# Ledger of designs, part 5: VH-VL binders against UPF0246 protein Cphy_1568

Target 1, 255 residues: UPF0246 protein Cphy_1568, of Lachnoclostridium phytofermentans (a9kqm9)
Amino acid sequence: MRIIISPAKKMVENIEALPVCGEPSFIDQTNQLLTYLKSLSYEEAKEIWNCNDQLATMNFERIASMNLKTKLTPAILSYQGIQYQYMAPEVLEKDQLEYIQEHLYILSGFYGILKPLDGVTAYRLEMQAKVNLSDKKDLYEFWGSLLYNKLREETDFILNLASKEYSKCIERYVTEDVRLVTCVFGERKGEKVIEKGTYAKMARGEMVRYMAEHKISTMSEVKKFDRLDFSYDENLSNETKLVFLKGESNVRDRK
Short names: E, the ipSAE of ESMFold2; O, the ipSAE of OpenDDE; V2, 0.75 times the mean of E and O plus 0.25 times the DockQ between their complexes.

## First folded at step 1 (VH-VL)

Design s2 (framework fv_disitamab; at its last look DockQ between E and O 0.01; V2 from the best seeds 0.00; counts 0 for: pae E 14.1 > 2, placed apart)
Fold by OpenDDE, look of step 2:
Structure s2 (fold): chain C 255 residues (1-255), chain A 121 residues (1-121), chain B 105 residues (1-105)
Amino acid sequence: as target 1 above (255 residues)
Amino acid sequence: EVQLVQSGAEVKKPGATVKISCKVSGYTFTDYYIHWVQQAPGKGLEWMGRVDPEDGETYYNQKFKDKATITADKSTDTAYMELSSLRSEDTAVYFCARHLYGGNSKYFDLWGQGTLVTVSS
Amino acid sequence: DIQMTQSPSSVSASVGDRVTITCKASQGISSWVAWYQQKPGKAPKLLIYAASSLQSGVPSRFSGSGSGTDFTLTISSLQPEDFATYYCQQYNSYTFGGGTKVEIK
């Protein structure tokens, strides 16, 4: 089993917390992207980053001096956000860290796909960024099936905890011999499941932690996730989707 | 073959509602947004709105927000546009078109053949 | 919303002529412009994306240029099949230009 998650927009440098234990699998493609980004004007780059002037300037300067070989931070410790807060990689025990190193991948617009302890530099490049490469129409085309193939080489079961923007680069290439299962974290509203972004991010991070803590390897074990008031709903789930509903446990206890 | 096939021409009275379909074939339905574009007789193209087939999320031109309702059915690989409270001004050819999921792919590389909607008393 | 001003609205030309169509954006939009060809009774056809990238299958006599606010579609040598209406489109809000009808002189 391999787990895929989304990166965070915000990144920090944390060189000393954990050792870098690997290089991104597609560092050459990343270099290609970096070269492309370095060739852009400020205005073009700003458009790609879709941010304010302050952030654009910062990132423009960052790209200009970026070296993918130096001042590297383990990927899992570089990303900052709700998902990563709840994952809390900085307090993972050794065996838990080993678990995520083996099973967890982080999707990235810039790096493509990362292991938790791959060395990365801080960057800004979302998968949906308006990147105009000479031979590709967008980053989805740029990466193509590379990311999926990387996963496919290792597993026939992918647990998707990534957002749509990132999981798309995997989903579109899934073959019949691979089972891709997406976890949905939401609330029941009538017959619909409503996903709130904040809670979904929390749950995704917590799920990763849960899996690491319990060394989860089966779908059945994933279904037992019950943190943050989420519980598995079998009726709303299927072979490719696991639905977890918030606040339903109390309802079950009343029956 | 990759194509978008739209439903046939419609003739409606003022005040009526019409629902046009756009069936997708030859590619993964959820990889592309489906957009709708209006073209009045002898006039230019005007973007109306789009739907994400994966989750049904929509985005509208403000001009058409109260006129058009765009939906998608993943089970049939079909997108729909419903036009309500039809007026003579709504007489036009309506096109569906696909937009690849991605930040710099907001162009339409594939179009339906168009559906003429005529509103007449 | 970003406006796209397309000019001219119509142009009369002969086979072999060089035809230039211009779109001006109301604000800077980098290179996020597409061009389409539409023939009567037909759906638009994509010619150019990202301001200057030629769509697969489109003849090389078509070219696009521009960045920021000014964009141009050029037909280097007009062919009989090129008499049609052309539209520019910007990516951000999917706004189309007003169209340019290329007619036979």
Scores: ipSAE 0.000, ipTM 0.481, lowest interface PAE 13.0, mean pLDDT 92
Fold by ESMFold2, look of step 2:
Structure s2 (fold): chain C 255 residues (1-255), chain A 121 residues (1-121), chain B 105 residues (1-105)
Amino acid sequence: as target 1 above (255 residues)
Amino acid sequence: EVQLVQSGAEVKKPGATVKISCKVSGYTFTDYYIHWVQQAPGKGLEWMGRVDPEDGETYYNQKFKDKATITADKSTDTAYMELSSLRSEDTAVYFCARHLYGGNSKYFDLWGQGTLVTVSS
Amino acid sequence: DIQMTQSPSSVSASVGDRVTITCKASQGISSWVAWYQQKPGKAPKLLIYAASSLQSGVPSRFSGSGSGTDFTLTISSLQPEDFATYYCQQYNSYTFGGGTKVEIK
């Protein structure tokens, strides 16, 4: 099986805790995007990043001096944020790290798809960015089926732990010979299941840790996830969706 | 010079609210998480929570979830922590600290000078 | 959360002594521990990261060791300026140990 997760907005460089063990599969496409980004004026780049002048200036200078071959950091250590905090890749034991290197992929607007120990440089390019690259109107069109085709060559089972923004790159192209199963993390509110984005990110990171710790390879094992007071709900789940609900003890204990 | 400068000492009555600031200089504010740490008189260090200044995402120690509200203002390069419904046991020095998240740099390499909050009748 | 149990809570030692401070994690945390020094009225100062890596500018008499659940900070030859309280911290949930006050006699 293969697991897909989202990147994070914030990235750091020069992390020496783990070695770089590979090159991103679509480095040629990344180089094409870099050439495009380097051709932009400040105002054009700021619009693509959809951010204030402080962030735009920082990223404009970053892109101007970027080299895809130097100052590389393992992807799993470069991304920062709540999902990665709960995944805590720096505390994984050797066998657990080997598990994620074999099974985990990180989606990226800039790199397409990454193995955890692929060497990356810090960037800012969300998958929803409005690029104007030749006859491509956005990154979804730019990447097309490339990311799904990469996964299809390696597995017939994809566990989706990515946000919709990123998983669309896979979901749009999935074929009947590949099982794609999405994990949903929510809480019961009356008759509805409400997904709170922050808790979902926490749970996605924790699920990766859980799977690495137990070397999980089957759907039945995934259903046993019980961290952060979540538990699998069979009645709300189906063959393409695993629903995990946060327990009521969480409500009692937080007040 | 790279530094974190906190607002000055505060004296408050029980039930009041206090807002402590942590202004950064010498580095790009949004590149580091800002953490807050409590040290009660004669006691050890206790982590309270952190904010990602880039998008305002927070993560709290459960003990402080209902006491503290942590924010960041990118326009002034300043993080804040607001303490509500103050009680005498909230008397402490409060530190901000920065952290470059991930790998071998997941530690607090720079701290603010601390802000004493005293809660008394 | 992963608890960090630090011992001893205090130690009295003479200048030149070897001082050893330990932290035990409630579950395995690989090498993801930092050590801090704090003098009265001051902010903590980072000494050791990743269990054994010495922070820039920290004297070489400080060293760290351990992995898994048992971690040690060692001061090989105690100096007068080393009077302080020392804390360990695990990276995952940022939990600090209870502290060890080093008193120089």
Scores: ipSAE 0.000, ipTM 0.452, lowest interface PAE 14.1, mean pLDDT 87
Fold by ESMFold2-Fast, scan of step 1:
Structure s2 (fold): chain C 255 residues (1-255), chain A 121 residues (1-121), chain B 105 residues (1-105)
Amino acid sequence: as target 1 above (255 residues)
Amino acid sequence: EVQLVQSGAEVKKPGATVKISCKVSGYTFTDYYIHWVQQAPGKGLEWMGRVDPEDGETYYNQKFKDKATITADKSTDTAYMELSSLRSEDTAVYFCARHLYGGNSKYFDLWGQGTLVTVSS
Amino acid sequence: DIQMTQSPSSVSASVGDRVTITCKASQGISSWVAWYQQKPGKAPKLLIYAASSLQSGVPSRFSGSGSGTDFTLTISSLQPEDFATYYCQQYNSYTFGGGTKVEIK
């Protein structure tokens, strides 16, 4: 089994709580993207980042001075936000950290795919960014099947804890002999299940932590996730989707 | 009842634009891609493109990318396909069809009934 | 792009006959093949997916086989309701075969 999860837009550098252990697998492709980003005018880069002037200026300066080999931060500590707060990687025990290093992959528009302890630089480049590089219209075309092929070498069971923006780069290449199972964390609203972004991000991070604590390797074990008042719903789930509903558990159902 | 229901037949003059709908019911709209397929009179099936209802991402057959615009509206559970600058060779039945996101196989398990578009002067 | 060459373009058959339709991909596509049945004036219906998996509700007289580049749809004992046009499809990038019309002899 391997787990895929989304990155975050906000990143920090120079975090020392965990060591860097490894180089991103597709650093050569990242170098191509860096060369491309360095070639853009400020206005062209700002359009790709789709952000305000303050963030655009900061990222433009970062790209201009970026060195992919120095002043690296472990990926799992660099990405910031509610998902990574609930995962709390900096306080994982040694065997739990070993679990996520073996099982978890972080998807990235800039790096492609990352192990938790791979050394990274702070960047901004979401998978849906409209780049034009090497006759590729976007990053989905740029990365192609490369990320899927790396995962396929290691497993035929991929648990998706990433947002659809990121999981698409894997999903479109899945073959009949590979299982891709997505976890949905939502609330029932009439006939629909609604994922509220904040709660979904919290749950994805907590699920990674839960899996590390319990050394989970099977789908039946994933279904036992019961944190943050979420509980598995058999009727809304299927072979490619595990639905966890918030607020369906009560004191009598929690054991 | 799980179904895809398409809008009715259209008759258009050359140069016109037509917009065809595909309304889904009985399942979660965002769990499936919606594809469009063209079938010219007496001819076979030709894939045109698809949309992801979740975010509106599209992927087109190169032959159709300058002719067709595919969209989806989550608030009404409806997908659309628009053909611009119509010519007689655009006369065809157009089908929508779904395929499950994340599935191991990307086949079309459910199809709309088809919409005939006739372009004649 | 991957081309799907389907043969024959038409076949005349009688009720009870075994009918075999073939589909050849221009490149290897593993088992990423579906077969559809289309009756005049109707939408296509899925019969087989993943080259050999029978869709729920489809009669067992329909079967699929093959992998790589060569694929076959077999109807073991043709019934009156089976007279239709059949299409193969590779679903890596969604190319259809030209179709095979199964007609009454």
Scores: ipSAE 0.213, ipTM 0.721, lowest interface PAE 4.5, mean pLDDT 90
ESMFold2 (binder alone), look of step 2: mean pLDDT 91; pTM 0.936

Design s3 (framework fv_disitamab)
Fold by ESMFold2-Fast, scan of step 1:
Structure s3 (fold): chain C 255 residues (1-255), chain A 120 residues (1-120), chain B 105 residues (1-105)
Amino acid sequence: as target 1 above (255 residues)
Amino acid sequence: EVQLVQSGAEVKKPGATVKISCKVSGYTFTGYYIHWVQQAPGKGLEWMGRINPNSGGTYYNQKFKDKATITADKSTDTAYMELSSLRSEDTAVYFCARDLTDYGDAFDIWGQGTLVTVSS
Amino acid sequence: DIQMTQSPSSVSASVGDRVTITCKASQDISSWVAWYQQKPGKAPKLLIYAASSLQSGVPSRFSGSGSGTDFTLTISSLQPEDFATYYCQQYDSYTFGGGTKVEIK
């Protein structure tokens, strides 16, 4: 089994709590993207980031000085945000860290796919970014089937804990001999399930830590996830979708 | 509403230990880092360390790693900071603060501060 | 460690004045700087995050600018309640500047 998760927009550098253990698998493609980004005018780069002048200026300067070989931080410690806060990689025991290093992959618009301890530099490039290089019109075309092919070489069972923006780069290539199972963390409203972003991100991170704590390798074990007031619902689930419903709560009152 | 409330002022002798509490209310305690900041009398702000209340994971300013111990109790929504082997230069106001984890790590909500005086 | 050098250490100003406070990082921190206001005996209050984003509830006379290593906090028209000490802070290792005391002239 391999687990895929989303990255985060916020990244930090110079975190030394865990060692860097490896280079990103597609560093050559990342270098192509970096060369492309460095060639853009400020206006062109800002269009790609689709952000205000402050964020655009910051990213433009970051890219101009970026070196993929220096200031490396383990990917799992570099990405910040609620998903990574609940995953809490900095407190994993050695055997739990070994578990995620073997099973977990972080998807990335810039790096493609990362193991937790791969060395990265801070960047901002979401998978939906509109790029135009090597006659490719977006990052989905740029990465093509590369990320899926890497996963397929290692497993026929992929557990998806990534958002749709990122899982699309895998989903579109799945064949009948590979099982892609997506976890949905939501609340029931009548006959519908509504996935609230904050709680879904919390649950995805917590699920990774839960799986590491229990050394999970099968779908039956994943179904036992019971943290953050979520519980598996057999009637709403199927062979490619595991639905976890949050118990009775007023979500708006918990902020 | 969202609030961080700290324990009251302490007066300690050199060599003693002190433990300051920071009780959280109005939001999900495990969703945000809690940071600790020192301010000596008439001086500026100095970051000491932070805790992830969900995991108990800590990260310290190297200056304070052998002086301060930060912990959190999820059952009472309370973060703690313990100072050991107190000296006169530890006399300061100590603040806890919540960060904006999904944005800029800026400290958006602060406790009122706890004055620790180390005196003979 | 990233050092934050704040200037001036103090400034005397009158109500209605435009006040500018500068903060210089020892290395590139992009836009990851916050500004705080602290009144005597009180906890600091967040004014600006990510160099230029105004915190909810903070008056529009406060603004932040800059990127890379040079950052500025501006108070366009100083009010009586603005006499306080101001601090910048970078996010990577949470280093604060030395502070700028804005005093009544």
Scores: ipSAE 0.000, ipTM 0.430, lowest interface PAE 14.7, mean pLDDT 86

Design s4 (framework fv_disitamab; at its last look DockQ between E and O 0.01; V2 from the best seeds 0.00; counts 0 for: pae O 14.1 > 2, placed apart)
Fold by ESMFold2-Fast, scan of step 1:
Structure s4 (fold): chain C 255 residues (1-255), chain A 121 residues (1-121), chain B 105 residues (1-105)
Amino acid sequence: as target 1 above (255 residues)
Amino acid sequence: EVQLVQSGAEVKKPGATVKISCKVSGYTFTDYYIHWVQQAPGKGLEWMGRINPYSGGTYYNQKFKDKATITADKSTDTAYMELSSLRSEDTAVYFCARESPYYDSSGFDYWGQGTLVTVSS
Amino acid sequence: DIQMTQSPSSVSASVGDRVTITCKASQGISSWVAWYQQKPGKAPKLLIYAASSLQSGVPSRFSGSGSGTDFTLTISSLQPEDFATYYCQQANSFTFGGGTKVEIK
């Protein structure tokens, strides 16, 4: 089993609490993207980042000075945000960190795919960004099947804890011999189930920590997730989708 | 209205322990990091450490690792900073401050009013 | 550990003057610099984040610039309420500069 999860927009550098233990698998592709981004005008780069002038200026200057080989931070400590706050990699014990290093992959528009302890530099480049590089019109075309092929070499069971923006770079290539199972964290509104972005990010991070704490390796174990007032719903779930509903937790969570 | 309200001034003897509180309101306590900053009299700001209130996970400035313990109580929306084995050089104003986990709003955007700790014999 | 060297340690200026404060990091820190204003007896106030982004509610006479190791805070036309001490901060591991006291004569 491998777990895929989204990156975050906020990144920090020079966090030395954990060692860097590896180089991103597709660093050569990352270097192509960096060369491309350095070649853009400010206006072109701003269009790619789809952000205000203040953020665009900061990122434009960041890219200009970026070196992929120096001042590296482990990916799992670099990405900030509510998902990573709830994952709380800073409280993982040695065996839990070993679990996520073996099982967890972080998807990235800039790096493609990362292990938790791969060394990274801070960047901004979301998977949905419109690039024009190597006859590719966006990052989905740029990465193509590379990320899926890497996962397929290691497993036939992929647990998806990534957002749709990131998971579609894997979903496009799934064949019937590989099981891609997506976790949905929603709440019931009458006959509807709605997935609120903030709660979903919290639950995805919490699920990673939960899986590390319990050394989970099977779908039946994933179904036992019971944190943040979520509980598995058999009737709404199927072979490709595990639905967890907020507000239907058992006695365990009444503290 | 976002507020961080700290406990009042403390006067302690050398060797004592002091625990400063930082009660937050106006936002979800567990969604933001809380940092602690020391300012000795007439001196500049020095970062001590931070806590993730959701997990209780902490990251410290190595200088303060043996001196300070940062904790959080989710039931009261309060962060704490405890100083042990107080010495005269620990005399300072201590601030708590909030940091957003979001990339585009980084920086200590709201601060507590500060707590003066005086260590004297 | 990243060291932040701030200069000058103090400056005396007249209302309407342009004031610049410089901060140098011992290592490259991209654009991760915040600037704070602190008035006597008060907590610091965030002015600038990410080297050049103006915090909401902060007057436009304040601006930040720089990347890598060299950063500058500029006050384009000093006002009486700008009498304060200013601090830069490396925002990845939170090291503060030594501070610059700005006195209006």
Scores: ipSAE 0.007, ipTM 0.498, lowest interface PAE 11.2, mean pLDDT 87
Fold by OpenDDE, look of step 2:
Structure s4 (fold): chain C 255 residues (1-255), chain A 121 residues (1-121), chain B 105 residues (1-105)
Amino acid sequence: as target 1 above (255 residues)
Amino acid sequence: EVQLVQSGAEVKKPGATVKISCKVSGYTFTDYYIHWVQQAPGKGLEWMGRINPYSGGTYYNQKFKDKATITADKSTDTAYMELSSLRSEDTAVYFCARESPYYDSSGFDYWGQGTLVTVSS
Amino acid sequence: DIQMTQSPSSVSASVGDRVTITCKASQGISSWVAWYQQKPGKAPKLLIYAASSLQSGVPSRFSGSGSGTDFTLTISSLQPEDFATYYCQQANSFTFGGGTKVEIK
């Protein structure tokens, strides 16, 4: 089993917290992207980043001096956001870190796909961002099936905890011999399930932590996730989708 | 509901300047690009330029680079296009339109109703 | 600059007909093509994006195809409300085609 998650937009440098244990699998492609980004004007780059001038300036300067081989931070500790806060990788025990190193992948617009302890530098590049690189119209075309193939080499089961924007680069290429299962964290609203972004991110992070704590390896074990007031709903779930509903635990127990 | 509402029709003399507004609602103004498109009477669509309301970044069709100035006011969720040195050939309907900055939502998915600018002596 | 050559400029058709509109790009543009419908006095409406993706709310009789330099909008069975002018657009350079007016035969 391999788990895929989304990166965060905000990144920090922390070169001493944990050791870097690997290099991104597609570092050559990342170098190509870096070269492309370095070739852009400030305005062009700012457009791609879709951010304010302060952030744009910061990132522009960062790109200009970026070296993919120096001042590296383990990927899992570099990303800052709700998902990663709830994952709390900085307080994972050794065996939990080993678990995520083996099972967890982080999708990235810049790096493609990362193991938790791959060395990365801070960047800004969303997978869905509009870029024009060589004969490729965007990063989805740029990465193509490379990311999926990387996963396929290792597993026939992918647990998708990534956002749609990032999981799209995997979903498009899924073959019959691979089972992709997406976790949905939402609230019941009548006959519909609504995913609130904040809660979904919290749940995704917590799920990764849960899986690491319990060394989860089966779908049945994933279904037992019950943190943050989420509980598995069998009726709303299917072979490719696991639905967890917030605030339904008590209702389920009453049935 | 997403809406782009443009200012009303304008009648101008040659050499004058006109500023058209495009007020958006129903979504976060800074999350999408605003484009401007010209359509002369009985003619096709021609892209003029765009602005990123978040960053303020603009990108112009070279043909309109000296004609149009696109701005955005985040405090009022309004994009503007100013046309300078108006000529008779600038007589057209001008549209603002929304575009996602991301791949999965490409194209101009919402449009303003258009603003007719008439330039006559 | 990328040019988008749209053809035909006009087409006369009847209700129920299959209508095909083509756009040819001056160079390879991958799949960054959008199609719009415009009725008189109205703003254009997005029909297709990314060459073949149907915009939400658009009837399934509309479809887009193509890659490289040749792109096609197809209306499988023309309906009365489909008489309008259609435009292709290179969604990266934002260049529009010249338009195709679909008229009643």
Scores: ipSAE 0.000, ipTM 0.483, lowest interface PAE 14.1, mean pLDDT 91
Fold by ESMFold2, look of step 2:
Structure s4 (fold): chain C 255 residues (1-255), chain A 121 residues (1-121), chain B 105 residues (1-105)
Amino acid sequence: as target 1 above (255 residues)
Amino acid sequence: EVQLVQSGAEVKKPGATVKISCKVSGYTFTDYYIHWVQQAPGKGLEWMGRINPYSGGTYYNQKFKDKATITADKSTDTAYMELSSLRSEDTAVYFCARESPYYDSSGFDYWGQGTLVTVSS
Amino acid sequence: DIQMTQSPSSVSASVGDRVTITCKASQGISSWVAWYQQKPGKAPKLLIYAASSLQSGVPSRFSGSGSGTDFTLTISSLQPEDFATYYCQQANSFTFGGGTKVEIK
């Protein structure tokens, strides 16, 4: 089993609570993207980042001075935000850390795919970015099947805890010999299940922690997830989709 | 609506221990990091550490690693900071603050009123 | 490892003046800075987050700019109530600058 999760836009550097224990698998492709980004004019880069002048200026300067081999931070600690707060990687015990290092991958527009303890530097490049490198029109084309092939060499079962933006780079290439199972965290609204972004991110982070705490390796054990007032719903689920519904216990979030 | 209320001022002798509380309201305690900040008399702000109230995980400024112990009680929506082996140079106002979950480089958007700890011989 | 050097350490200015406070990181930072105002005996108040975003309820005469190593807080037209000390903060290490005391002359 391998678990995929999204990165976060907020990144920090030089947190040393955990060691860097590896180099990103596709560092050569990351170097190609870096060289491409360095070749862009400010206005071209701003268009790719799809952001205001403040963010574009910062990232333009950051790319100019970026060194992919120095001042690295473990990927799982570098990404911040509510998903990572609820995952709380900083308090993982040794065996739990070994579990996520074996089972967890973080998707990235810049690095492709990352093990939790791979060394990274901060960047801005969302998977939906429109790049024009080697006749590739976007990052989905640039990465092609590389990310899926990496996962396929290690597993025939992928648990998807990533957002659609990121999971598309795997989903597009999944073959019949690999089982991709998506966890959906939502709440019932009439006959529909509505996935609220913030709560979904909390649950995805907590699911990673839950799995690490219990050393989960099977789908049947994933179905037992019951944190954050979520519980598995058999009627809405099937062999490729596990639906977890938020109950009614948190009245603050219901208003 | 969002409020962080700290415990009252303390006067301590050298060698004593003090535990400052920071009770939050108006938001979900476990959704935000809580930070602690020291301000010595006439001096600037100095970051001491933070806690993830969901997990209890902490991250400290190395300067304060052996001085401060930060905890959280999510059943009472309260963060704590304990200062041990107090010395006169620990005399300061101590603030708790909430880290905003929005935007890159989020700031501390809500602060407690501060707790003056005076350590006198 | 990032030091935040704030300058000047103090400013005397008249009502209506444009006041500029700078904050320099010892190396390029991947995270944004925040700016705070603190009046004597009070908790700091967030003014600017993400280098340039104005916190709710903060007067529009305050603005922030910069990226990389150099960040600036600007008060476009100083008012009497702007007497305070101002701090920058780097979000990566949570390091504060040394502060700038703004005194109305």
Scores: ipSAE 0.007, ipTM 0.599, lowest interface PAE 8.7, mean pLDDT 87
ESMFold2 (binder alone), look of step 2: mean pLDDT 91; pTM 0.944

